# Ledger of designs, part 169: VH-VL binders against Cytochrome c oxidase assembly factor 8 (COA8)

Target 1, 167 residues: Cytochrome c oxidase assembly factor 8 (COA8), of Homo sapiens (Human) (q96il0)
Amino acid sequence: APERGAERRDTAPSGVSRFCPPRKSCHDWIGPPDKYSNLRPVHFYIPENESPLEQKLRKLRQETQEWNQQFWANQNLTFSKEKEEFIHSRLKTKGLGLRTESGQKATLNAEEMADFYKEFLSKNFQKHMYYNRDWYKRNFAITFFMGKVALERIWNKLKQKQKKRSN
Key: E = the ipSAE of ESMFold2; O = the ipSAE of OpenDDE; V2 = 0.75 times the mean of E and O plus 0.25 times the DockQ between their complexes.

## First folded at step 15 (VH-VL)

Design mg85 (from mf2 with heavy chain T108P; framework fv_ebronucimab)
Fold by ESMFold2-Fast, scan of step 15:
Structure mg85 (fold): chain C 167 residues (1-167), chain A 124 residues (1-124), chain B 111 residues (1-111)
Amino acid sequence: as target 1 above (167 residues)
Amino acid sequence: EVQLVESGGGLVQPGRSLRLSCAASGFTFSSYAMNWVRQAPGKGLEWVSGISSSGGRTSYADSVQGRFTISRDNGKNSLYLQMNSLRAEDTALYFCAKESPFDYLWGPYAFDIWGQGTMVTVSS
Amino acid sequence: QSELTQPRSVSGSPGQSVTISCTGSSSNIGKGYDVHWYQQHPGKAPKLLISGNSNRPSGVPDRFSGSKSGNTASLTISGLQAEDEADYYCQSYDSRLSGYVFGTGTDVTVL
């Protein structure tokens, strides 16, 4: 049986755990959208001779993906819960049932829902602002480590050229 | 303020199962990778298992692979270690430990916060 | 089981310097993985002392310093004090084991 790389390939979180990269993949792969976050997970390829610097970059990218997935899954669940509570509250205020005569979920019109969307966005303003700050910090770090890895690979190629010439 | 508290240890017979818990407080639990580290009485530290911030990635020491399962519940700020097929050699004080924040210029760092540990004794 | 080798014990008098070595292999320290150091007083949990080869966490005195070269990392305690009497452990990552590894531990005695 073939040896796995230095770090075993990971199981995705619940809702993402159904992602399965193609066999013999030597590149990163993109899976189907997660049920809760609606984001597509990336499965990261682990090279056989991964350097410590390459591992740091990969772990940063994996951690950033998990952070992003958790943020949007929580945000979407909160949105859905508060939306349902808002609709129920407004229907009760109007003296209407939660279901129509046909048994379908009772809904509010676009004008009524506009108040909810405005309040939800306003209430979550600071949370989204912190998300954007962290997103930019993470992207900066990823770019910085990508640069370090690129320099390492260039240096290794130069060393290989020197070895080939001296041999 | 930042604290980890382990529980669930005790006396258990070989071949049985035990589940450890670690309760986190004072920090955003869902943002950090977590680990279990054990220490046999009078002996050194041994890394047991690790789990990523979301719980999507896990890793295990060869000595516990296939017997132990690490998991977490970010909604409850809790880390778990399900220990199956226990052996006398698993007798140890079990610590949970938090990985330090990823330094955006220098990368991941060490285990910066540790709990007090919970004692697991496997004997007949 | 520990993969990193430390001396079992080192000793010194107050005000002296002691150095603890941590020797690994090409799959861990020699590959370039960072080394972290922990201090453990009897009956207590380990405390992070040095992270990423040489960085001191807030609250750790500057008399503690770390370095790394080749397969070996070193922790140096300058101006040794009575409260430094403890066990010290190095830690790194091992690519062959795909996991973290600790050193065998060193007992520091202050005479």
Scores: ipSAE 0.467, ipTM 0.769, lowest interface PAE 2.7, mean pLDDT 85

Design mg86 (from mf2 with heavy chain T108Q; framework fv_ebronucimab)
Fold by ESMFold2-Fast, scan of step 15:
Order: structure tokens, then sequence, then C-alpha cells
Structure mg86 (fold): chain C 167 residues (1-167), chain A 124 residues (1-124), chain B 111 residues (1-111)
């Protein structure tokens, strides 16, 4: 899932995050691609003085990431399952076994596999359209709350400056 | 082969000092935060102290704050715990543990690699 | 002192399912910090079993699963086997203590 406004991780060697106390500035961490979704998860740092609005934004971003990972993990598993079923069915129709005489997995040529890809995309067209719609809807909401958080932080800085001046 | 090996434990009298060492191998030691975790005989795990990859940031459990000092030497792939003003309640098996949200594992503040531990007994 | 509460012991027969709860507070699990789980066999160092609430490290069987809701995290062991007899600890971060906290530990007995 594209992440906007995620805090940059500390510049530690090659993607490694650092441990840090809540009082110090800490950054979000980006993990390796998930085995099933093939998406890199973002681990969000929770500041000590997180406002209710900042918490709402973080939860929305976390929920969107979980939704996105779940969708693609399920989609990839469905693709793999249907691909294997298609190959199995076509090989059976040809009177061929699932393994070659050398013990290798039997395969179909690119022309035969094109039929599967066309069928899979057509079958899942509406599902992918709804995914894209929800994806844009979620990103719109995240952008909106990022704007609210930014305004809150500006206002807090102005309030702090005025308070110090009046003291 | 990724491993952590603790040393330096032993029998020590209350009020004295002891220094523990942890030797790391099989990974880029300078890239990871490190921690000390202890376990009193027959009891559960208790976090003691942590140090950032560079050594620039350290943290301590309230029970050891001001008495223990964690440090590291990235050139020697070694982690240390200087224990001063030891008390009977510090008696425990002391583990060093590597923090990793990356590599093969991901998660906030997870300890993915542990040593076998070194026993510290504080008794008169 | 441990900040996360676990049941002292849980028992089951081979092939059954057991669940271990880990209850925290608003300064740790309730604040949104992830929960990690460790397995410790007698005389051995702890082994990371679950990271980030539900992720399994390489080499951990899929019969181990984790979840989290509100102030409570759970570890479920399905298809319980003799080698699962061990102590299990949850772990999180606590903003009040500015440090890591472990659970009280749960002894799993396979009957």
Amino acid sequence: as target 1 above (167 residues)
Amino acid sequence: EVQLVESGGGLVQPGRSLRLSCAASGFTFSSYAMNWVRQAPGKGLEWVSGISSSGGRTSYADSVQGRFTISRDNGKNSLYLQMNSLRAEDTALYFCAKESPFDYLWGQYAFDIWGQGTMVTVSS
Amino acid sequence: QSELTQPRSVSGSPGQSVTISCTGSSSNIGKGYDVHWYQQHPGKAPKLLISGNSNRPSGVPDRFSGSKSGNTASLTISGLQAEDEADYYCQSYDSRLSGYVFGTGTDVTVL
C-alpha cells in the first residue's frame, strides 16, 4: 500500500530501523515484502504525546494497510489456486500427468496460458474495479486527515509561541 | 551462523560490581539495536536495558537505572553491561538479545536472536 | 514486575487447541504497540514465535497464530503436540515505563 506522510526511518544501514526512546524523535519502519501479498508493510511509530486526531489518522492508515494486504494476499492465493487448477485440467484433457518423466512439474506453453490470464482478468474485472474505488476512497480520507493533523500542528506551534510571549 | 554468546557472570557479593560481555557473530552487529534481558531462577523474563545500533541512545528498567550501564564496541562485535551496586534481587540468568523489525522477521521491538545466557549470583 | 498479565498455566491433549491471553493497559497494548510471543523450553533461551501480533518467523509451524484486540493479545496453538510443552511469554513496549515489558508467562502442559 502507498504510504503518504509516513515518518522517515533513521538513516541506519540498508533498511534497518533503530530503537529509540519515546521522548526522542523516532521514525516509521518499512519491512520486507510479505510472503503472500508481496507488499512491504509499514510499521508506524507511536509518539508519546499523540493527539486524538493523530491517533485517528494512524489507525486509519493502519486499517488501510491491513485491508490492502488482506486483499492482495487473498487475490494472489486465488490466482495461484485457479492457475494450478487450469493447468491440471488442461493436462488431464491432453492425457498428460502432472509431472514429466524427468520428475519436473508439467507446464503449458505461453499461448495456452494466455487463455487462463484472459479468463482470470475478465472474471475478476468487477472485483478489481471495486478495489480501485475503495483504494481511492481510503487515500482521499487519509489525505484529508493528514491536512487536519498538519493544521493542528501549526496551530499548536502558534499557540505555544504566543503563550511564551505572554509569559 | 548467527549467534550471541554471553560471558562474565559469576558469584559476587552485594554492593560489588560485575561486567558482562556478549559476543556477536554471523550478522552485521553495527546495524542492530541490542538488549539485555534477565530471568531469576524459576521466574519470568524481565527487560533490563537497551542500546541503539550506534550506541548513541540507551534505556534502562527503573530497577537498574543509575546502577547499570550498557555499552557496545561495534569494531569488536561486542555488547557490555556494567553492573554496579549489585543487590540480591539482581540474581538472574542474563541474556543478550538482538532487536530486529527487518531481516526475516518484522515487528515493533521484537527480539529475534538470543544468547544462551550467563548466570549472575549476588550473595554473601 | 511484569506489566502484562497471562494465565499461569494452560493444558490440553495432543491434537487439541489451546489459547493463551495477554492483557495489558492503555500505556502498552491498548496504546497500539505490537505484541510479540516467545517460546521457552526448560533450560533453553527464549525463541521468537510470533512477531508484530500475528507474523510467523521462518521455521515456525502454521499451527501457531496470534491476534490482538483492544488491551488483549492472544496466542493460539492448534493441533497441540508434545514438543509444545514449554513456557510462553508475550512482550510489548510501554510508554509509561519508556521500555519493554514482558508478560507473567504461561506454562503449557501437554497431557
Scores: ipSAE 0.000, ipTM 0.459, lowest interface PAE 19.8, mean pLDDT 79

Design mg87 (from mf2 with heavy chain Y109W; framework fv_ebronucimab; at its last look DockQ between E and O 0.38; V2 from the best seeds 0.59)
Fold by ESMFold2, look of step 16:
Structure mg87 (fold): chain C 167 residues (1-167), chain A 124 residues (1-124), chain B 111 residues (1-111)
Amino acid sequence: as target 1 above (167 residues)
Amino acid sequence: EVQLVESGGGLVQPGRSLRLSCAASGFTFSSYAMNWVRQAPGKGLEWVSGISSSGGRTSYADSVQGRFTISRDNGKNSLYLQMNSLRAEDTALYFCAKESPFDYLWGTWAFDIWGQGTMVTVSS
Amino acid sequence: QSELTQPRSVSGSPGQSVTISCTGSSSNIGKGYDVHWYQQHPGKAPKLLISGNSNRPSGVPDRFSGSKSGNTASLTISGLQAEDEADYYCQSYDSRLSGYVFGTGTDVTVL
């Protein structure tokens, strides 16, 4: 497909190096959702003449993506495990069947599952509060540095335009 | 208490292998990139290797590329350095170091927490 | 293999100021990468003193200050005290090596 970032022809015979061939790969691209985190990974472009500021932004975005994917993968796993344990323990104490003291169909099952969701949210409230705080801090930093990179690129274009007029 | 504890150092013969471990406690290990830094006896600091917070990105000094492998297990809060084909020049005190939280204003990472190091001696 | 050059030693009397230079190349400090500073007492692990050229982490006395200009960074210890006697290292990133680089280290002695 035309989405390949680097061709094997431009890569050294050993295949592993600290640089990427520059052939026609100048954009970030977004992959499909990760199975465990349900987040779309970004595959970051490395410019040929990456400035220190551009390198900082790329590392910040890469580390934020890794942090975010790890958090949600872990939370999804924990939610699934604790849900199964809750259901299993409630069924065990009630035997195998759907025995009830006094029955309304929705009240019995819905009430017990509501208890689980309430307990899960309560147990994880602090963790999600810290996640939200850190998410905002990281995204503010990313936006701030994107602005700095944009200004750096504009400044470089103005200097290059000035050189063209002197040509 | 925030702490990094290295282990696995020792005396080995040239050409042999050693595996270093670094146990982390008191902070969210999976949120930070980690590095190995070594110091030969009576010498200065030399960066050896680094690994991203998830373990998906690694880097190595030229002197160890192809011989050393950095890894981490975020479930065990542990950082590792597999050292193969050891040479006398690899003799050093090996530190693990944590990269700081990203400075939201200035955009920088420094090595803010260090272990006490584990000694690796390569000699016959 | 350190790539940043520092003086081998610097000395001063108590209460005086000393300055440690850290000179790099066009692939590290000269390209514009940040400089960090670490203090190491004998037999101890390094400790972060200055990050991002001039930022002082919590718990580091304000007599430590850093700056960077061109290809050179500087650490200044004002009001020198006996406990400041230690080795000091600068650190930066190097684009050619795609990795971190430390300075050669400076012994600070308090006379």
Scores: ipSAE 0.606, ipTM 0.835, lowest interface PAE 1.5, mean pLDDT 83
Fold by ESMFold2-Fast, scan of step 15:
Structure mg87 (fold): chain C 167 residues (1-167), chain A 124 residues (1-124), chain B 111 residues (1-111)
Amino acid sequence: as target 1 above (167 residues)
Amino acid sequence: EVQLVESGGGLVQPGRSLRLSCAASGFTFSSYAMNWVRQAPGKGLEWVSGISSSGGRTSYADSVQGRFTISRDNGKNSLYLQMNSLRAEDTALYFCAKESPFDYLWGTWAFDIWGQGTMVTVSS
Amino acid sequence: QSELTQPRSVSGSPGQSVTISCTGSSSNIGKGYDVHWYQQHPGKAPKLLISGNSNRPSGVPDRFSGSKSGNTASLTISGLQAEDEADYYCQSYDSRLSGYVFGTGTDVTVL
């Protein structure tokens, strides 16, 4: 791995992809969308002489990203699995095979798939509601710490300016 | 009850390998960073390795860098430590420990839950 | 790795107050990283006692308090009781090591 704590592999055991940013990057790097979660991963640059408060913000952002990546990777896998099971079950009930005569995957029409989407959304409503709640909580926390870091940087500049005037 | 149970320790000869496991229960394992901490007989605590909630980020103490590999399987609620090229100085009780939930006011991550440890003895 | 320095032992009588110091450097406590405290009874796993310098987890008595100033963090146990007889460890983060560091540990005896 390029640095301590960086992604080491293209594919993670959790089902999310990993990436290695450009070696000499001095800022955050955004990768292509993950094939499992369909979210863009961010590699966080760790500046030399990072303050404890800056580390807290970075850790919060990194943990939020990993929480978000895992949620959507798992949700997408669950959706795909249940969709295939639904299609297979309905085709079996109709006495149809899994493939068309042209070799394409057999599918259901929009009216039939509406039943699946309705059931899936209903079944996962509470899960998605809790996800949204936690997502907002995490983003408010990130915003709060971003504000703290900004104030720290302003304070440090003011302190340095006064000290240089005295020297 | 929130619990961590380590296993895989034992007597092993220098230069060989050993794999430790930690089974988690009673909490959402995939939501928390995990760590390995060791304690040599009659000595203090020493942090060994850490892994982020998804397994995407890992970190190691200098004393084990390049020899040990931390990993996790969130589907099995399990944490692992692959220990290669073992030395007499690696002899210790190995604890797994969970990082605390995010505190939105203070951003504090302490080791709030610990296992009972598994003993690794490296000797000829 | 660089360890945080604690006294090897402190002792007190029941009802007294004892304080354990944890001294670091400019790359850890002195830089402003939080200090956590753990209690370990013989043959048992460590238990989180104080997080983030002064926060008490649920179930930890008010008798335990933490503070931090400069390069030094302190754990104070007021109203010392027999069950407080244990080893105590401080922990912080070290920016030079880019990892966690523990204190040397302090044995508290209640006489």
Scores: ipSAE 0.664, ipTM 0.862, lowest interface PAE 1.4, mean pLDDT 86
Fold by OpenDDE, look of step 16:
Structure mg87 (fold): chain C 167 residues (1-167), chain A 124 residues (1-124), chain B 111 residues (1-111)
Amino acid sequence: as target 1 above (167 residues)
Amino acid sequence: EVQLVESGGGLVQPGRSLRLSCAASGFTFSSYAMNWVRQAPGKGLEWVSGISSSGGRTSYADSVQGRFTISRDNGKNSLYLQMNSLRAEDTALYFCAKESPFDYLWGTWAFDIWGQGTMVTVSS
Amino acid sequence: QSELTQPRSVSGSPGQSVTISCTGSSSNIGKGYDVHWYQQHPGKAPKLLISGNSNRPSGVPDRFSGSKSGNTASLTISGLQAEDEADYYCQSYDSRLSGYVFGTGTDVTVL
């Protein structure tokens, strides 16, 4: 019985962006686009006196970022793979080689590629719907917590002003 | 069914290394932060280490910092704990614990799913 | 390691109400971090009982309630039942440790 080669599901390596912001930075840093997701990672600054609410916000943002990075890394990998397979399949069907006479990679025309995009989008429609739903939920939550943090900061500033006036 | 199954526990001598594994099933493993929590015999719970959903962020208790390494393979739905330079005080039942989904109202993270644990005994 | 302080044991008769305290510091509960509660029966894994100070997960009886004030969180078990005999642990986050922290645990006995 031929050993069915376990299709190594090429999981996109968890590309921990090796981007390290300067240690003394008091700001969020934006890294270069990740090679898999093409998303620019944000390195979130952690204040010394981070409030629990600020921590929640930061954690939520970080988790959302990681979620997005993973989603798009996997999506892009899948897309690239399926695109290549589609091109190869179509070229084969046409009796064309993978390379032109000039040695260039053979490509399909825009119309043929439009079919691929349509099929790909159709196939992944539900996945994208779930992504969009979750994206909105996460971003709404982030916005909500941003509001809470803003209010907390205002309140803390007011308390400090009152304390300075009483002394 | 949502399940976590720990493995890799055993008897080891001080200074040796051990690698624990946790196999996750019944949920989207890659969507959740994971933790290791240990319980020494007849003692309370102690948080050991945590890892973000992507594995990009890790945290450790001071007691294990520099000795233990948490990692994950989302493709295999697996969490790992590499334990180096083991000490007698590391003797414990080690639990794999999943963080709860983010509460969009309260922003709370609790450990909602636990494994049954794997026993690590460090003895001469 | 900084632990949250719990009473070692609490006992009550069936139908009574018992309260378990969890006392932290200005770096954890007192800083405003949420408190979670876990129930652990002998030889079993911990089970989440209360999340976010007072939220009950699905399947947790309403006789369990959580509260938080200042540096102290409390778990109240109303109408104590024999099945409630277990160890109870509070859990929070500590900013000094940059990690999660558990309480010392409380053994609840039903008399």
Scores: ipSAE 0.717, ipTM 0.890, lowest interface PAE 0.7, mean pLDDT 90
ESMFold2 (binder alone), look of step 16: mean pLDDT 91; pTM 0.943

Design mg88 (from mf2 with heavy chain A110Y; framework fv_ebronucimab)
Fold by ESMFold2-Fast, scan of step 15:
Structure mg88 (fold): chain C 167 residues (1-167), chain A 124 residues (1-124), chain B 111 residues (1-111)
Amino acid sequence: as target 1 above (167 residues)
Amino acid sequence: EVQLVESGGGLVQPGRSLRLSCAASGFTFSSYAMNWVRQAPGKGLEWVSGISSSGGRTSYADSVQGRFTISRDNGKNSLYLQMNSLRAEDTALYFCAKESPFDYLWGTYYFDIWGQGTMVTVSS
Amino acid sequence: QSELTQPRSVSGSPGQSVTISCTGSSSNIGKGYDVHWYQQHPGKAPKLLISGNSNRPSGVPDRFSGSKSGNTASLTISGLQAEDEADYYCQSYDSRLSGYVFGTGTDVTVL
């Protein structure tokens, strides 16, 4: 008994890789930013009597979140990897070591890094355009289903009122 | 060519474990949810387990809940099914199946690409 | 066990139309979940035939059509051909099981 109370009050992330919302949550929960994507994950509340339409909306929102998280995690990792490769290559070309005389990581100045940023953006231009297209398509679909769910809830409320008035 | 290739099947004794793999090629594996579907000899299709594109969400049929674990490695374009405490009724051809999250934008949830399957026989 | 009920077999002659029913319950088809159809030739993997009740994937002939009403979905094959001889499975989602469900399967024989 006390164990269950303590567990509810002291909820720690377990069995969930990112974060764990409090038990008995009746709301969507927003977590801390992901280490790789730098986006805040949302844990979706599942209603006890979820309709097929509500499930479609929830799954669409979950899939969109996962797609978005995966896209940015991959982009950020690719950026970091290619950035380090570029820096190492340029330092080697200049005859410099990977560390300064003080033991700090050797870096390039902003002007030198501009070449990398230009190449990275040019190389990934198509990928980012397709991302933006798909991001807007997904959000338009989510808005559409949100509207459908709202109408379903209004209709169900009207049905309940009419039934209770009849009784 | 878009392709899914299963491996790891074989003859195994009841109570033992077996790990299945599915290698994906020809599409962006990390963008799609993946599933395992099985078919016992001469019988119909049975959904076993599913995993989201990121690997953050998993689901299981009641018949395998607590015994099987689905996982994926997006860097290796691979899907896995760890099967523990195997029973005779787990004997089946195990298919790897791709679920298209892109088609979910229009409110559908189906398996558009299938592997040829890997046979798991639990006997002896 | 399969949660969606299909006839075990249907048969027809070339050029005839055959219809395969897929009957569910209030927790799946009756609750409004979409139905998808797969074709499986002997020794082969299933192939997506119909998605979202009535949509045909690229490469699927117009001879194949799907519909859904209440607790039942139907797959109709018009102008039946020898290559249509295969097993057919419907698939939906079940809220009670919180998972995907397949039909019992139907063997189509071309006489």
Scores: ipSAE 0.000, ipTM 0.503, lowest interface PAE 14.5, mean pLDDT 80

Design mg89 (from mf2 with heavy chain A110G; framework fv_ebronucimab)
Fold by ESMFold2-Fast, scan of step 15:
Structure mg89 (fold): chain C 167 residues (1-167), chain A 124 residues (1-124), chain B 111 residues (1-111)
Amino acid sequence: as target 1 above (167 residues)
Amino acid sequence: EVQLVESGGGLVQPGRSLRLSCAASGFTFSSYAMNWVRQAPGKGLEWVSGISSSGGRTSYADSVQGRFTISRDNGKNSLYLQMNSLRAEDTALYFCAKESPFDYLWGTYGFDIWGQGTMVTVSS
Amino acid sequence: QSELTQPRSVSGSPGQSVTISCTGSSSNIGKGYDVHWYQQHPGKAPKLLISGNSNRPSGVPDRFSGSKSGNTASLTISGLQAEDEADYYCQSYDSRLSGYVFGTGTDVTVL
């Protein structure tokens, strides 16, 4: 059956949440920030007369969004886990417990945490470099296809004007 | 070595359910859309279902809509097809297929890697 | 059901060229959707042969070429070899079905 706009989606396997825009929406819909990636998802409207070129642009944008959400959800989970492990290790080295006397989580000062941030960024440098490369490639492709779609729409309008003039 | 291996096929009675699995190796599974394609004995290829890289978007052929559910587990590099209310017409070899990397010039989505298939026979 | 029509069979001698047509409608090939081609040897999985109308994946011989015009796509196999004896399927997207569609398939025989 044809899909004419927003539809319900299941939670992504990567652990990102999903949203369901109103079914009769005639426009793209922007949701609240995802719990895991902290990115605002866009649900794309699919018009009845979508051209193949428009479909390519939409799929590229959808794939880029899913790729981006998966990257940041995984990055945020990894960061949180490794940060917690680092704090635990350092507090153990100092002979301190994981909780303060007030019952709050024990923390490290800015100088101590700087070591973690430096190590995390260094360890993930290649991963972030590949992310940035792919991010730029995807956005250049999106811009290219946006241009192609714009030219297609201009051509279609010109053809309609020609048809109106002939009548 | 890029590979897809299907499993879970077998003999099943009409109206029953069966779950197919596809194990992926040798590529970043979470980066690619995946599809199920079937082929009845001596017949041609028929697209069954597709799922986006994150699992957030799914699509189905009209012949299976409402009966089959595609899903994936990117942490396990696995694709699934839950088949409910099976009919004799669902008898086929079921292939798992990966979409090709997006061609940034042309935007093509051909199925570049296929498994060997798993046979599903629906018969009384 | 197959939405794209192919001839059931084509035959040729070694060294000849054969062409397989794939005819669709205004909701698929005629609308401008890309056509992909697959080669399937008996008992084997399909292999992507042509992607996006005319692009050859790495490892596909240059003897295979694809083209598309109007409602019809064509796969041409030049310098036909015994190893080319297989079933060939075209594939496109159909906007009315909101899904992928395959051709009826063509068996190529090398005599």
Scores: ipSAE 0.547, ipTM 0.801, lowest interface PAE 2.1, mean pLDDT 85

Design mg90 (from mf2 with heavy chain A110P; framework fv_ebronucimab)
Fold by ESMFold2-Fast, scan of step 15:
Structure mg90 (fold): chain C 167 residues (1-167), chain A 124 residues (1-124), chain B 111 residues (1-111)
Amino acid sequence: as target 1 above (167 residues)
Amino acid sequence: EVQLVESGGGLVQPGRSLRLSCAASGFTFSSYAMNWVRQAPGKGLEWVSGISSSGGRTSYADSVQGRFTISRDNGKNSLYLQMNSLRAEDTALYFCAKESPFDYLWGTYPFDIWGQGTMVTVSS
Amino acid sequence: QSELTQPRSVSGSPGQSVTISCTGSSSNIGKGYDVHWYQQHPGKAPKLLISGNSNRPSGVPDRFSGSKSGNTASLTISGLQAEDEADYYCQSYDSRLSGYVFGTGTDVTVL
């Protein structure tokens, strides 16, 4: 069966904008920002004659994107959840309601929120260090395979020139 | 703590359908590609189908193409295999397997975590 | 069906070394795809033993080693022990099939 990638013409739910690469696309396409990660997804073009090395590079890039999207979606969700819990806890301690008299969400002042931000960053310091380490490792690997693909393409062009000259 | 548990196997008649499930726990299911691998009694391993972490890409062995459908529900940490038009040759223990993160310096996508398998028997 | 060829069985005495070959074609191992190895004890699920031709996952003894040359990969078990008695499978990716392929499997017997 056909590869699902760029050939698909999926529809979004009614009232939502559609995103789909054009038929017979020869280029990667960038989608709208994800609601949770705030990152723009890339839909990779798959050539008909993709080499094993090109496939390995594409899979690495796709897997890195999925890893990155998931990390930031989880981080943003955790931040939002813990922020709300912190605000609710502090408002309860003060004897205040969760909504203002105008019906808006009750908030803490900047100094009170600074304690939360400092604590959140400290708590997540190790997680962010591991993220940065893995991000650099992944980008090093992508660069390495990009170099291998470039060398393969140069070699193939040299072979083509040699073949044409032999005829 | 990290585990995959298959279910849904059983005795089924040729030409009928069966749906397998795989429940994941102890890891971020939505971050990893998943696969189904089968093993007929007394035989070797045969890759059946694979699905990307998002579910946007699927692949199938030629022997099951057009009959089986792989899917996943990341909200339920579950992987599925819908098996239609079953044949006697589909009789096997079906394993759910997770692809490991790519070994970026030297490796590829090995299957680092496997379930215990669920037995599918296709006979009258 | 399996597309990678392994010997049906290999045997050795405790303390000896045994080597299992895994031979592919130009569409898989010969094309440059890496080889992974799995160990399967009777009645149990396969366990990842070697990843990416030669890398050992955490918890795998250093007695197990892998290598690859051309269209053939090899798994070597040095200092053979009774617990090594199991089935061993190689795995790679095949560009013609656009999917994963496993070896025919090798039964290792410790005599």
Scores: ipSAE 0.000, ipTM 0.468, lowest interface PAE 17.1, mean pLDDT 79

